# Ledger of designs, part 1: VH-VL binders against Lactate racemization regulatory protein (larR)

All scores and structures are predictions.

Target 1, 221 residues: Lactate racemization regulatory protein (larR), of Lactiplantibacillus plantarum (f9uss8)
Amino acid sequence: MVLTDIEYLLSYLEAHHVPTIKKKRHTYLTYHGLAEHYTYVLKDGIIKNSIILQDGREYNLSYIAKPDVISLLRDEVSRSTDQPFNVRIESEYATFYQVNRVAFWKYVNSTPELQNYVKNYYRKKLSENILRLQRMVMNGKKGAICAFIYSLVDLFGRKVNEGILIDFVVTNDDIAGFCGISSRSSVNRMLKELRTDGVITVKNHKFIIQDVSYLLDQIAN
Positions, changes and structure headers below are counted from each chain's first letter, unless a header gives other numbers; antibody chains are not in Kabat numbers.
F, E and O are the ipSAE of ESMFold2-Fast, ESMFold2 and OpenDDE, as the mean of both directions, binder to target and target to binder. V2 is 0.75 times the mean of E and O plus 0.25 times the DockQ between their complexes.
[cut] stands for letters that were removed.
The coordinates of atoms that the task and the answers printed are left out; those that the model quotes come from them. Centres of patches stay.

## First folded at step 4 (VH-VL; framework fv_ebronucimab)

Design s1 (from f3 with heavy chain S106Y)
Fold by ESMFold2-Fast, scan of step 4:
Structure s1 (fold): chain C 221 residues (1-221), chain A 122 residues (1-122), chain B 111 residues (1-111)
Amino acid sequence: as target 1 above (221 residues)
Amino acid sequence: EVQLVESGGGLVQPGRSLRLSCAASGFTFDDYAMNWVRQAPGKGLEWVSGISWNSGSISYADSVQGRFTISRDNGKNSLYLQMNSLRAEDTALYFCAKDEYYEYGYGYFDYWGQGTMVTVSS
Amino acid sequence: QSELTQPRSVSGSPGQSVTISCTGTSSDVGGYNYVHWYQQHPGKAPKLLISEVSNRPSGVPDRFSGSKSGNTASLTISGLQAEDEADYYCSSYTSSSTYYVFGTGTDVTVL
């Protein structure tokens, strides 16, 4: 059996004694627009990526809950590209490899396995973003919430007697930010509808998806 | 017109038990989380416990964990707080507070009762 | 008792503005927009004054306003009136085991 691309990357970084940085819950690893010469690789923990909209609001892009490169949008030589989004820690602590950006790309360019990792990374991220955009823009606000909740199954889903437990506390502000909904009352109303219809319930502040088929039916594509 | 009416307070000796009740009216009780908040004489507010719309989520402040039990009866529009192993530091006015949401923790308390006084003294 | 830091007291004359700060950490005030303010007159239950940093409930005068910068939320009372003499408490969601954390409270005195 061959190592996965991310397992290879992590082994490479560990073997080359790349320094790590540890950050506490709700602190920021980096900021949208910050000039920085590092590529970060999540070693452990859960993070949230977001951007600042023109009106100052924060729009949430993704949770990352498994080891992965945080972003590869900055090339090895360009001086015009700053950090593409905010990175906030969502677990008690998160640990990152802090790789000099130029050194990272030298590793990639000299290592076929890392070249494959980068290629597969871009394919994966592009596909994920297209699916997210497709579901959210075509299905309205309720469809966006359904698509978002369903997206949490892969990251935090665990089977229980009542359905699928989302084993992570997701706040209404996070849902609003992921779905582009400006009003918490709209989020609250739609979550109440899903609860009343037996689609979801809540136990210890965590969602339990009781009707997965309903969520999928709300996601046209 | 939303009303919350607490009862069950009184003088009680340390180590004993007391049960508080909160009678709710003027809203659909089983759509909202409910909370207990206390205030010692001349002191500030302290959140004690919260319970979700269906009793599926329950939490306590560290100071009362293991001693107090929150419960609700949606058929009677009533919230309860069973207080065991009472201590002098539990002496406070206990408020029933309605959450604006079906889960506690994130929302604000849009309505409060007048409170019921619990005095723990020998 | 309380986790969020407020000044013990603020005072002003009628018509002046007073500001009450509420300072926490990135795990409460700084991390979320779930900051609420309550007004408590002597012998009365608290009343919701401001929700979610800056939202005024129906019936609350517009001379009460809220804001937040970093780990500090602020309540400003403009055009201070005699009936504003009360205790003011902030509260925030927290990511710890205690879901609601209240401020230490601030006495507002109108001269």
Scores: ipSAE 0.204, ipTM 0.687, lowest interface PAE 5.9, mean pLDDT 86

Design s10 (from f3 with heavy chain S106H)
Fold by ESMFold2-Fast, scan of step 4:
Structure s10 (fold): chain C 221 residues (1-221), chain A 122 residues (1-122), chain B 111 residues (1-111)
Amino acid sequence: as target 1 above (221 residues)
Amino acid sequence: EVQLVESGGGLVQPGRSLRLSCAASGFTFDDYAMNWVRQAPGKGLEWVSGISWNSGSISYADSVQGRFTISRDNGKNSLYLQMNSLRAEDTALYFCAKDEYYEYGHGYFDYWGQGTMVTVSS
Amino acid sequence: QSELTQPRSVSGSPGQSVTISCTGTSSDVGGYNYVHWYQQHPGKAPKLLISEVSNRPSGVPDRFSGSKSGNTASLTISGLQAEDEADYYCSSYTSSSTYYVFGTGTDVTVL
């Protein structure tokens, strides 16, 4: 059968008996700067990538909610053995293939289908990062919060009578960390404005987006 | 100046009911989540229940689930705790606590009332 | 649910420093920066002392500081004074069945 790039990767790793590791909610798979010789591939679950800034604040980079390679920033010839991100488990459990980094790149170099996956991976990540940069940086703090909330629609959104439910609990620290906002008062004030304006509401700790067009207007060019 | 004043506590027999009230002033009540926290004599703090700014989110500690009901009346700046099927282990000082955020769970309690004593005894 | 572990008591002389630990799991203290400290004098309501690991509310002396490493948060009181004699409770957000978990409490005695 014809497989997607990620389905091909997962089937390849399974066929080669690559070991898996299973981690529980809110434990860390790995840490930014940890010396490890592994490439991790998310098989199942939801994770959050982050780095720790010099002042101790956590800066959040992405949620990954579907199977994918966690990072390809280090290749087989990179001298640094350090992991590029903190990886925290956000679902009840997450399962990963734990692949020796040199072995991973040997698989890629010997397999045209995996070379195609890597090429598409870099294009996808570059495009996503440029879009995030445009939306987050260009529109001030409120625009960054609106862009972040809107980004959750694709990951966790489902339609309900009141609007679009974001079927995932997002904390105000997560929002601050994704938006680069050090002042919690600023986050709280902007979220208050959004709920007062009828743009969002909250039910059982989850956002419901009532006015998607408002969010889009706040991140417009 | 923020003020939270609890009332409704007292001596009650096991199996009976009590309704606690908390009157809030000095802040925009309907912008914040509210919580009940209890402290048994000589013991530590235990979170009992939380309610969001609009009553859209409500949760209870396992020990009171199915017996207690939290509610609020934003027009009266008041928080309530209806306590049914009371047990000896519910004996505690019950505090009303204001969340720093519109949703409970992730925030801190920036203001507390003085508490109202509930004694469940025969 | 399970309480966060604190020492039952700590003591010190005026001017000394004392540190109170608060140990939990990766589902509470270790997983989030939602660790808060409350001070409770006998017969009084708790008062917020430190929020989000290390933030001091307005009016709290800079003698009080907070930190966190792994699953353990710490409250340090430097230049200990008689009025610091109180019970201290940590609390954390938790993803395990309840939204708030409190520590067992620590009685600080100023000798």
Scores: ipSAE 0.038, ipTM 0.635, lowest interface PAE 7.5, mean pLDDT 86

Design s12 (from f3 with heavy chain G105S S106Y)
Fold by ESMFold2-Fast, scan of step 4:
Structure s12 (fold): chain C 221 residues (1-221), chain A 122 residues (1-122), chain B 111 residues (1-111)
Amino acid sequence: as target 1 above (221 residues)
Amino acid sequence: EVQLVESGGGLVQPGRSLRLSCAASGFTFDDYAMNWVRQAPGKGLEWVSGISWNSGSISYADSVQGRFTISRDNGKNSLYLQMNSLRAEDTALYFCAKDEYYEYSYGYFDYWGQGTMVTVSS
Amino acid sequence: QSELTQPRSVSGSPGQSVTISCTGTSSDVGGYNYVHWYQQHPGKAPKLLISEVSNRPSGVPDRFSGSKSGNTASLTISGLQAEDEADYYCSSYTSSSTYYVFGTGTDVTVL
């Protein structure tokens, strides 16, 4: 059977009896700046990567909602390096393979399929970051919020009678952190404008996108 | 200016009921989550109950679950707490508190009322 | 555990600094940045002093600051003034529900 790159990685880690760790909603797997020896691979669940700025504000980098390596930014050789992100659990539970970092890179270097996964990982993350930067820089604060909401369609979108349900609870604080907006009041005002204009609505704490074309127009600017 | 004014407190016998009200003004009431927080005489703060902007999400502290019911009337800019099967340990000053965020409660109580005193006496 | 642990009292002289700790678990203080501080003067309603660990609402003096390390949040009052004599409560969101937990409260005395 032909496996996807990530299916191969998960099967490889399982076959090598790599330990798993399970964490509950809104606990942290690791912290930005923590000296640690591990590479984490999400097995199941939803997580959020973030950093805390010097003034205490949270800057949110990504949601990961499908199995993947959380980060490959740390080098292959140093025994102890600082973690690049805070990793918070957003699903009821999330399960991770906890791999010694040096051992992880030995696995990659000995396995052509894992080398291919790593190359695809870097290409994918670079492309995603370029698109996110382009949308954020070009669209202003309201455009950034529109671009962010639209980006949730790929991760959590489900078609319903009223539009597209984002089947995940996203807080206004998380939106502020993803969009680089320090004022939660600004996020609240802009979301209220979108609701008033019939672009989005909220049901059971989840967004429903009623006017996808409006969001796309804000991104296309 | 934002104002929250509680009423409906008083002396009540154990096992009886009281209904508290909170009248809100100075903000768009139907945009915000609302909460009840209580404080027994000489004691600390205890969160009692919260309700989202549209009454779609409601939660209670374990100590009052099944006995108290929170509700709101957005047309009247009013929050309510129906208290049934009252116990001596429910004796407290009951505060109405506004959440800072639109729609849902995140525990950011940016404005508080002066409180209404409930005394459950045997 | 349904309450965050604070010292019962702290005291200082005018112009000094005092720090109030608020200790919980990884399921509340340690797990989230939803730690808030309230100031309550005798006979008055509580007032929001610090939100989300370290944010000061408009009108709160800059001598009040908040921080968090692991499972412990801290409120620091620098340049202590007579009007700071009050009860201080922390609060946090918990992962057990939408239930919010308050700290045990700290009485600040200015000597």
Scores: ipSAE 0.000, ipTM 0.424, lowest interface PAE 17.5, mean pLDDT 82

Design s13 (from f3 with heavy chain G105D S106Y)
Fold by ESMFold2-Fast, scan of step 4:
Structure s13 (fold): chain C 221 residues (1-221), chain A 122 residues (1-122), chain B 111 residues (1-111)
Amino acid sequence: as target 1 above (221 residues)
Amino acid sequence: EVQLVESGGGLVQPGRSLRLSCAASGFTFDDYAMNWVRQAPGKGLEWVSGISWNSGSISYADSVQGRFTISRDNGKNSLYLQMNSLRAEDTALYFCAKDEYYEYDYGYFDYWGQGTMVTVSS
Amino acid sequence: QSELTQPRSVSGSPGQSVTISCTGTSSDVGGYNYVHWYQQHPGKAPKLLISEVSNRPSGVPDRFSGSKSGNTASLTISGLQAEDEADYYCSSYTSSSTYYVFGTGTDVTVL
């Protein structure tokens, strides 16, 4: 059987007996600016990467809902040991491989399959971020919200009779943080517009996308 | 000035029905979610039911689900609670409460009525 | 069914500070910034005192303040006055099947 890049990494870490840690919902794995010497690999669960500003506002960067390396922004040769993001657990529990950063990069440098994983990782993350920036800049705040909601289909989407269920509770504060909107009230107003237009509905605090074409039109136009 | 005025409470026998009304004024009623919250004598607050601005979302506490029905009439600026199969444990002061938001999801209530007393006894 | 845990009562003298805790789980108080506080005087309707952890509505004195750490939210009343004698309830959004959860309530006595 041919393993995917991430499956190869996970099997490598298991074979080398890398320890795991388990964290509860809404606890933090690490903080932006914290000095530590680990690279974390999500084994199971859902996490959110963010930066908290001086005024207490949260700027949200990504959800990770499938096994993946949390960040490769800190390399083996950088003197900086500071974590680039706050990492908060969003599932009931999340489990991580906790790999010494220098050891992780020695594994990568000695293993062609892991070098390939790292190259593909950077390409994937760069492409995702460029597309996110394009959609936000070109379509304004309402377009950003539409693009964000549509992006949740890949992570949490499940087909139901009424449309596409986003099977995860996303708060209006999270949406504001992902879209760079300073006001929860502004998010609420735009979500009211989408609901009034029959684009989305909400059941049990979860979105159901009823008109996918509308979301795509707002992103494209 | 925002006002919420409840009516329809009273003494009822177990197993019977009662309908509460809440008349709203001083704000654009159809822009906001509305809620019913109750308080048994000498006890704490318990959320009963919520309804969104357009009646598109409705939810109930487990203790009343299947027995109570929340509804609203935006043309009359009125909120209702139809209470069926009443039990002694439904005895409480029932408050009408205005949400700050068009959905009831996040649940802070910026204005409350004075409440209407429902007593369920033989 | 789940209620947020508050102390049954707190007491203080005029001019003193008192703090009321509101303890939940990571699925309510710990997970979201949707913790609200209500003040209820005997025989009256509840009044919104603090919204979204620390926001004070217009007309609420600045001696009332709110904060949150982990799974515990706190309401602090500084410069305690006789008129602060009331029941205080916290509430939180919850990701469980019951959308709203209230605290057990705290009776504040001004000695």
Scores: ipSAE 0.013, ipTM 0.454, lowest interface PAE 8.7, mean pLDDT 83

Design s14 (from f3 with heavy chain G107D)
Fold by ESMFold2-Fast, scan of step 4:
Structure s14 (fold): chain C 221 residues (1-221), chain A 122 residues (1-122), chain B 111 residues (1-111)
Amino acid sequence: as target 1 above (221 residues)
Amino acid sequence: EVQLVESGGGLVQPGRSLRLSCAASGFTFDDYAMNWVRQAPGKGLEWVSGISWNSGSISYADSVQGRFTISRDNGKNSLYLQMNSLRAEDTALYFCAKDEYYEYGSDYFDYWGQGTMVTVSS
Amino acid sequence: QSELTQPRSVSGSPGQSVTISCTGTSSDVGGYNYVHWYQQHPGKAPKLLISEVSNRPSGVPDRFSGSKSGNTASLTISGLQAEDEADYYCSSYTSSSTYYVFGTGTDVTVL
């Protein structure tokens, strides 16, 4: 059997008895600007990456809901460097491999499979960031919300009788933070429009997408 | 002018049932989530139950789960709370509270009724 | 079901400032910007005073202000007046099945 890049990484960390840490909902694994000497790999759970803008608003960057490295932006040679993002736990618990950063890069440099993982990781993250920028900048506020809701399909989507259930509670504050919208009232108004038009509904605080074509039409090209 | 008027409170024996009503006016009732919040004499506020604009989302505090049922009639601009198997600990002033949003949970209560007193005593 | 912790009472003289703390956990006050404050005069229903940590509804004087640091939110009343004598409750969104959690309440007395 051929393992995927991430499956290979997880197997490698397990075989080398890398320690894990477990964190509770809404606690922080790391903070933006904090000096740290670890590379974290999500084993299970859901996390949110964010930064605090100069005016005090939170800007949300991504949810990570599948095993993956949290970030590879830190210098591989230095003892420690500033964390690029706040990392908050969104599931009841999240479990991480906690790898010394210098040791992580020694593993990568000695293992062709891990080198391929890193190359694919950077390519994937660059592509995701370009698509996010295109969707958010080119589509206006309503288009940004539509693009964000559609992006949740891959992470949390499952088919139900009424449409596609997003099986995760996403708050309006999180939507505002992901879409760069300063007013929660603006988010509420646009979500009401989508409900009224039959595009989405909400059941037990979770979105159900009833008209996927509408969302896609709001996402330019 | 937004108004919420509760009714149906009174003195009842433990184990019995009572139905509260809230009559809403001055806003488009079916656009907003509605809530029941209670306050025992001399005590603080406790959220009891919430219902979304279309009754698609309904939740209860653990203390009343399985005993109370929230419902709404959008055609009559009315919110209800059916209270079964009442206990002395349910003695409180019960407020009808309007959510600022179509779903309950994260938003604030922008309008409150005056409350209706429920006393559960033998 | 756990309530947010507030001081039982605070007091001040007219013109002074008082601050009421509201302490929770990372799963409520610390985890979200959904902290709201309600003012309740004796025998009356609660009235929204501050929404979403620091927003003042139309008609609320600017001497009322809200803030949050970590797991603690604060309501500050500057230029305290006789009509401010009331009970004050914080509330927060929570990720538990209860959805709303209220503070224990604070009695403000104007001496």
Scores: ipSAE 0.050, ipTM 0.604, lowest interface PAE 6.5, mean pLDDT 85

Design s15 (from f3 with heavy chain Y104W)
Fold by ESMFold2-Fast, scan of step 4:
Structure s15 (fold): chain C 221 residues (1-221), chain A 122 residues (1-122), chain B 111 residues (1-111)
Amino acid sequence: as target 1 above (221 residues)
Amino acid sequence: EVQLVESGGGLVQPGRSLRLSCAASGFTFDDYAMNWVRQAPGKGLEWVSGISWNSGSISYADSVQGRFTISRDNGKNSLYLQMNSLRAEDTALYFCAKDEYYEWGSGYFDYWGQGTMVTVSS
Amino acid sequence: QSELTQPRSVSGSPGQSVTISCTGTSSDVGGYNYVHWYQQHPGKAPKLLISEVSNRPSGVPDRFSGSKSGNTASLTISGLQAEDEADYYCSSYTSSSTYYVFGTGTDVTVL
């Protein structure tokens, strides 16, 4: 009966009657550059974080499919109030705690358990960013796609007879945006190669990973 | 050159069944998803059903779900649509369409057949 | 059943430009770059005209162009010619229960 850091945060927000907001699929919770005073905590659902590149393209940063704070890049003392990225709803609905930013940091500063959550959050995000940088610099486009597909195992993976089902529809546009690839046709070519080699297959628009070791080998360098 | 030739259309009474066929040539049939699209006389296009390269992914429009069955025979380069419990509103020209992708849904239809007419009337 | 909204008809004179809108939701046109356009002449099968918002297949004249803003995709035909008189349909991937959806169709008349 020991609460995890995130379970503690959720119970704390519920006990303090923090209001929730519910958003439907493919609407935006917030936008890159939008000035607002809230910290959002995902209670239920799946979201996608992205930024707008200078050429107008959207570069995808992460899926969040488990309860978590959406971003802690803005704090109570920052002069900038602008949101660091777009947040789009990917599940049928998503529900968020909507916490005044100053109030959120008062909760953290008064609660050792929440301070621990924040420390673990930053470590996790730093580690994820280092891994993303490694993929971009060292692995090339095919390695980036393999690393991305493998990353979906933790979020959406479910064992089936054929392998590991990624129980979420990931579009080729999303893959291109996560991997910094400029065209869907390039993504299609590489996915066809993985399918032909028996690494993945697709059923009902969802990936099934048949050869996990192949994916890991492509990201080892 | 790529060719898709539909057959099997005709006049049929409500509640009966009909099977459409599409013969494909000029491309590697088993590398691509295939689709059925219909068009009622004087009306617009309606996607009916899609099937992936290996029959692993199949879907139907809500209007035909439970009544129609899409299938393919890669050894014969052929696509089929089994239509059961036909209704007057199923009256349409039925097109066979080749997806540009091995999965259906997100891709475009780069080649279309000329269509086969299905008339559901007493 | 068609999901995406197009104008019933547009018309123009030879040499003019016309634009056809295709309006959906954030779950189809607004959510993905999987918007395609098809041209259909009377009595003939549809032909792919534009793929993935703005890409022209080989053999399609450059006077046909596509774009998208928010939940609305647009097909523009510049330098209208008599042979452009046809029905035009948009289509999109959708994350709703039906994975493929067509527009209501637009009849282009060259006056």
Scores: ipSAE 0.012, ipTM 0.568, lowest interface PAE 8.3, mean pLDDT 85

Design s16 (from f3 with heavy chain Y104D G105S)
Fold by ESMFold2-Fast, scan of step 4:
Structure s16 (fold): chain C 221 residues (1-221), chain A 122 residues (1-122), chain B 111 residues (1-111)
Amino acid sequence: as target 1 above (221 residues)
Amino acid sequence: EVQLVESGGGLVQPGRSLRLSCAASGFTFDDYAMNWVRQAPGKGLEWVSGISWNSGSISYADSVQGRFTISRDNGKNSLYLQMNSLRAEDTALYFCAKDEYYEDSSGYFDYWGQGTMVTVSS
Amino acid sequence: QSELTQPRSVSGSPGQSVTISCTGTSSDVGGYNYVHWYQQHPGKAPKLLISEVSNRPSGVPDRFSGSKSGNTASLTISGLQAEDEADYYCSSYTSSSTYYVFGTGTDVTVL
């Protein structure tokens, strides 16, 4: 069978003997602003990207739960090697290819398959970010939380007897960071309302979505 | 079935420290938030501190912030309260309480221990 | 250290009904459906009686009921019995710096 774009990238990196690094849960692969010359490619595991805002709060940007390049925001030739995001490990372990940034872009420029991967990567990330911005701006804090929980269905959703299990532990602090909510107590209050209304429940620290239509109604205009 | 047993209370002088412990049994300890609630003699209940299932979230009442430290050891099914810089107004019966939820301090307390008495006096 | 306001004492005869009020603000009782009630007999630990305004835990008699209107929650004890003589505390989630607040407490006497 034909390899997908990401499968091609992973095979290419292995064929070129790119070194890997392995990190354990709740440690950081790299930090926002750290000077280093690597592009990281997730081989296995789950990670969270974040930045520190001017007031010291952590703003969460994305979960990545399948192999992908973590970020392509750094240019190909700049002397600056500052990492754009904090990258925290969310699975028990995560493994990454650690690619010299200049070498990574030479690989891309030498293969049409990798050029196609990069084009699709930027398009996908831009579309996801615009959709997230729309949901956060248009629907208030409760709508943002509902949109975020619904977005977890694609990443971690599994059908169970009680509804849709989000097979991943998401903390109230993480939700606050993803939704731009400064108060953990506001998140906690809204989640308790959703539990009280039978929209979600919690089992083994994981959400079960019992009323998907309610979440969709909250993110409608 | 569910049991919470507090210990470590006693008479202490103002400015000194004391550590309370709570031994839990009869439920999966690391699935729930745990709390300390106190009651001064002849007075009402006052929430003191809460800790989530994994110690990832901790909250304190303003009256104890910076002086008390809550912690838990899930391997030992135990909750702790380290009390520093004790004041006369900290004199109270201290209850260990199990939260119905895994996140701290905003749920309700379905089980309580019998309490341990802390007296701060010169 | 704001507390929810309860009457200091209420009294009734066996078989009668008594109601205990719990008054707060829009940042606690009025803002959320997270009002809970605890019963405390002399020399004993508090026991959960009502959760989330009106939910009755297993083992609590149906003569105990809870409700809420605006900034005031109420606990009603119907068919008052001698064993109901105790202190009753409401509590609420709060959005202030303290996440949990208790009421001032009410002493129920059965005449």
Scores: ipSAE 0.047, ipTM 0.589, lowest interface PAE 5.5, mean pLDDT 85

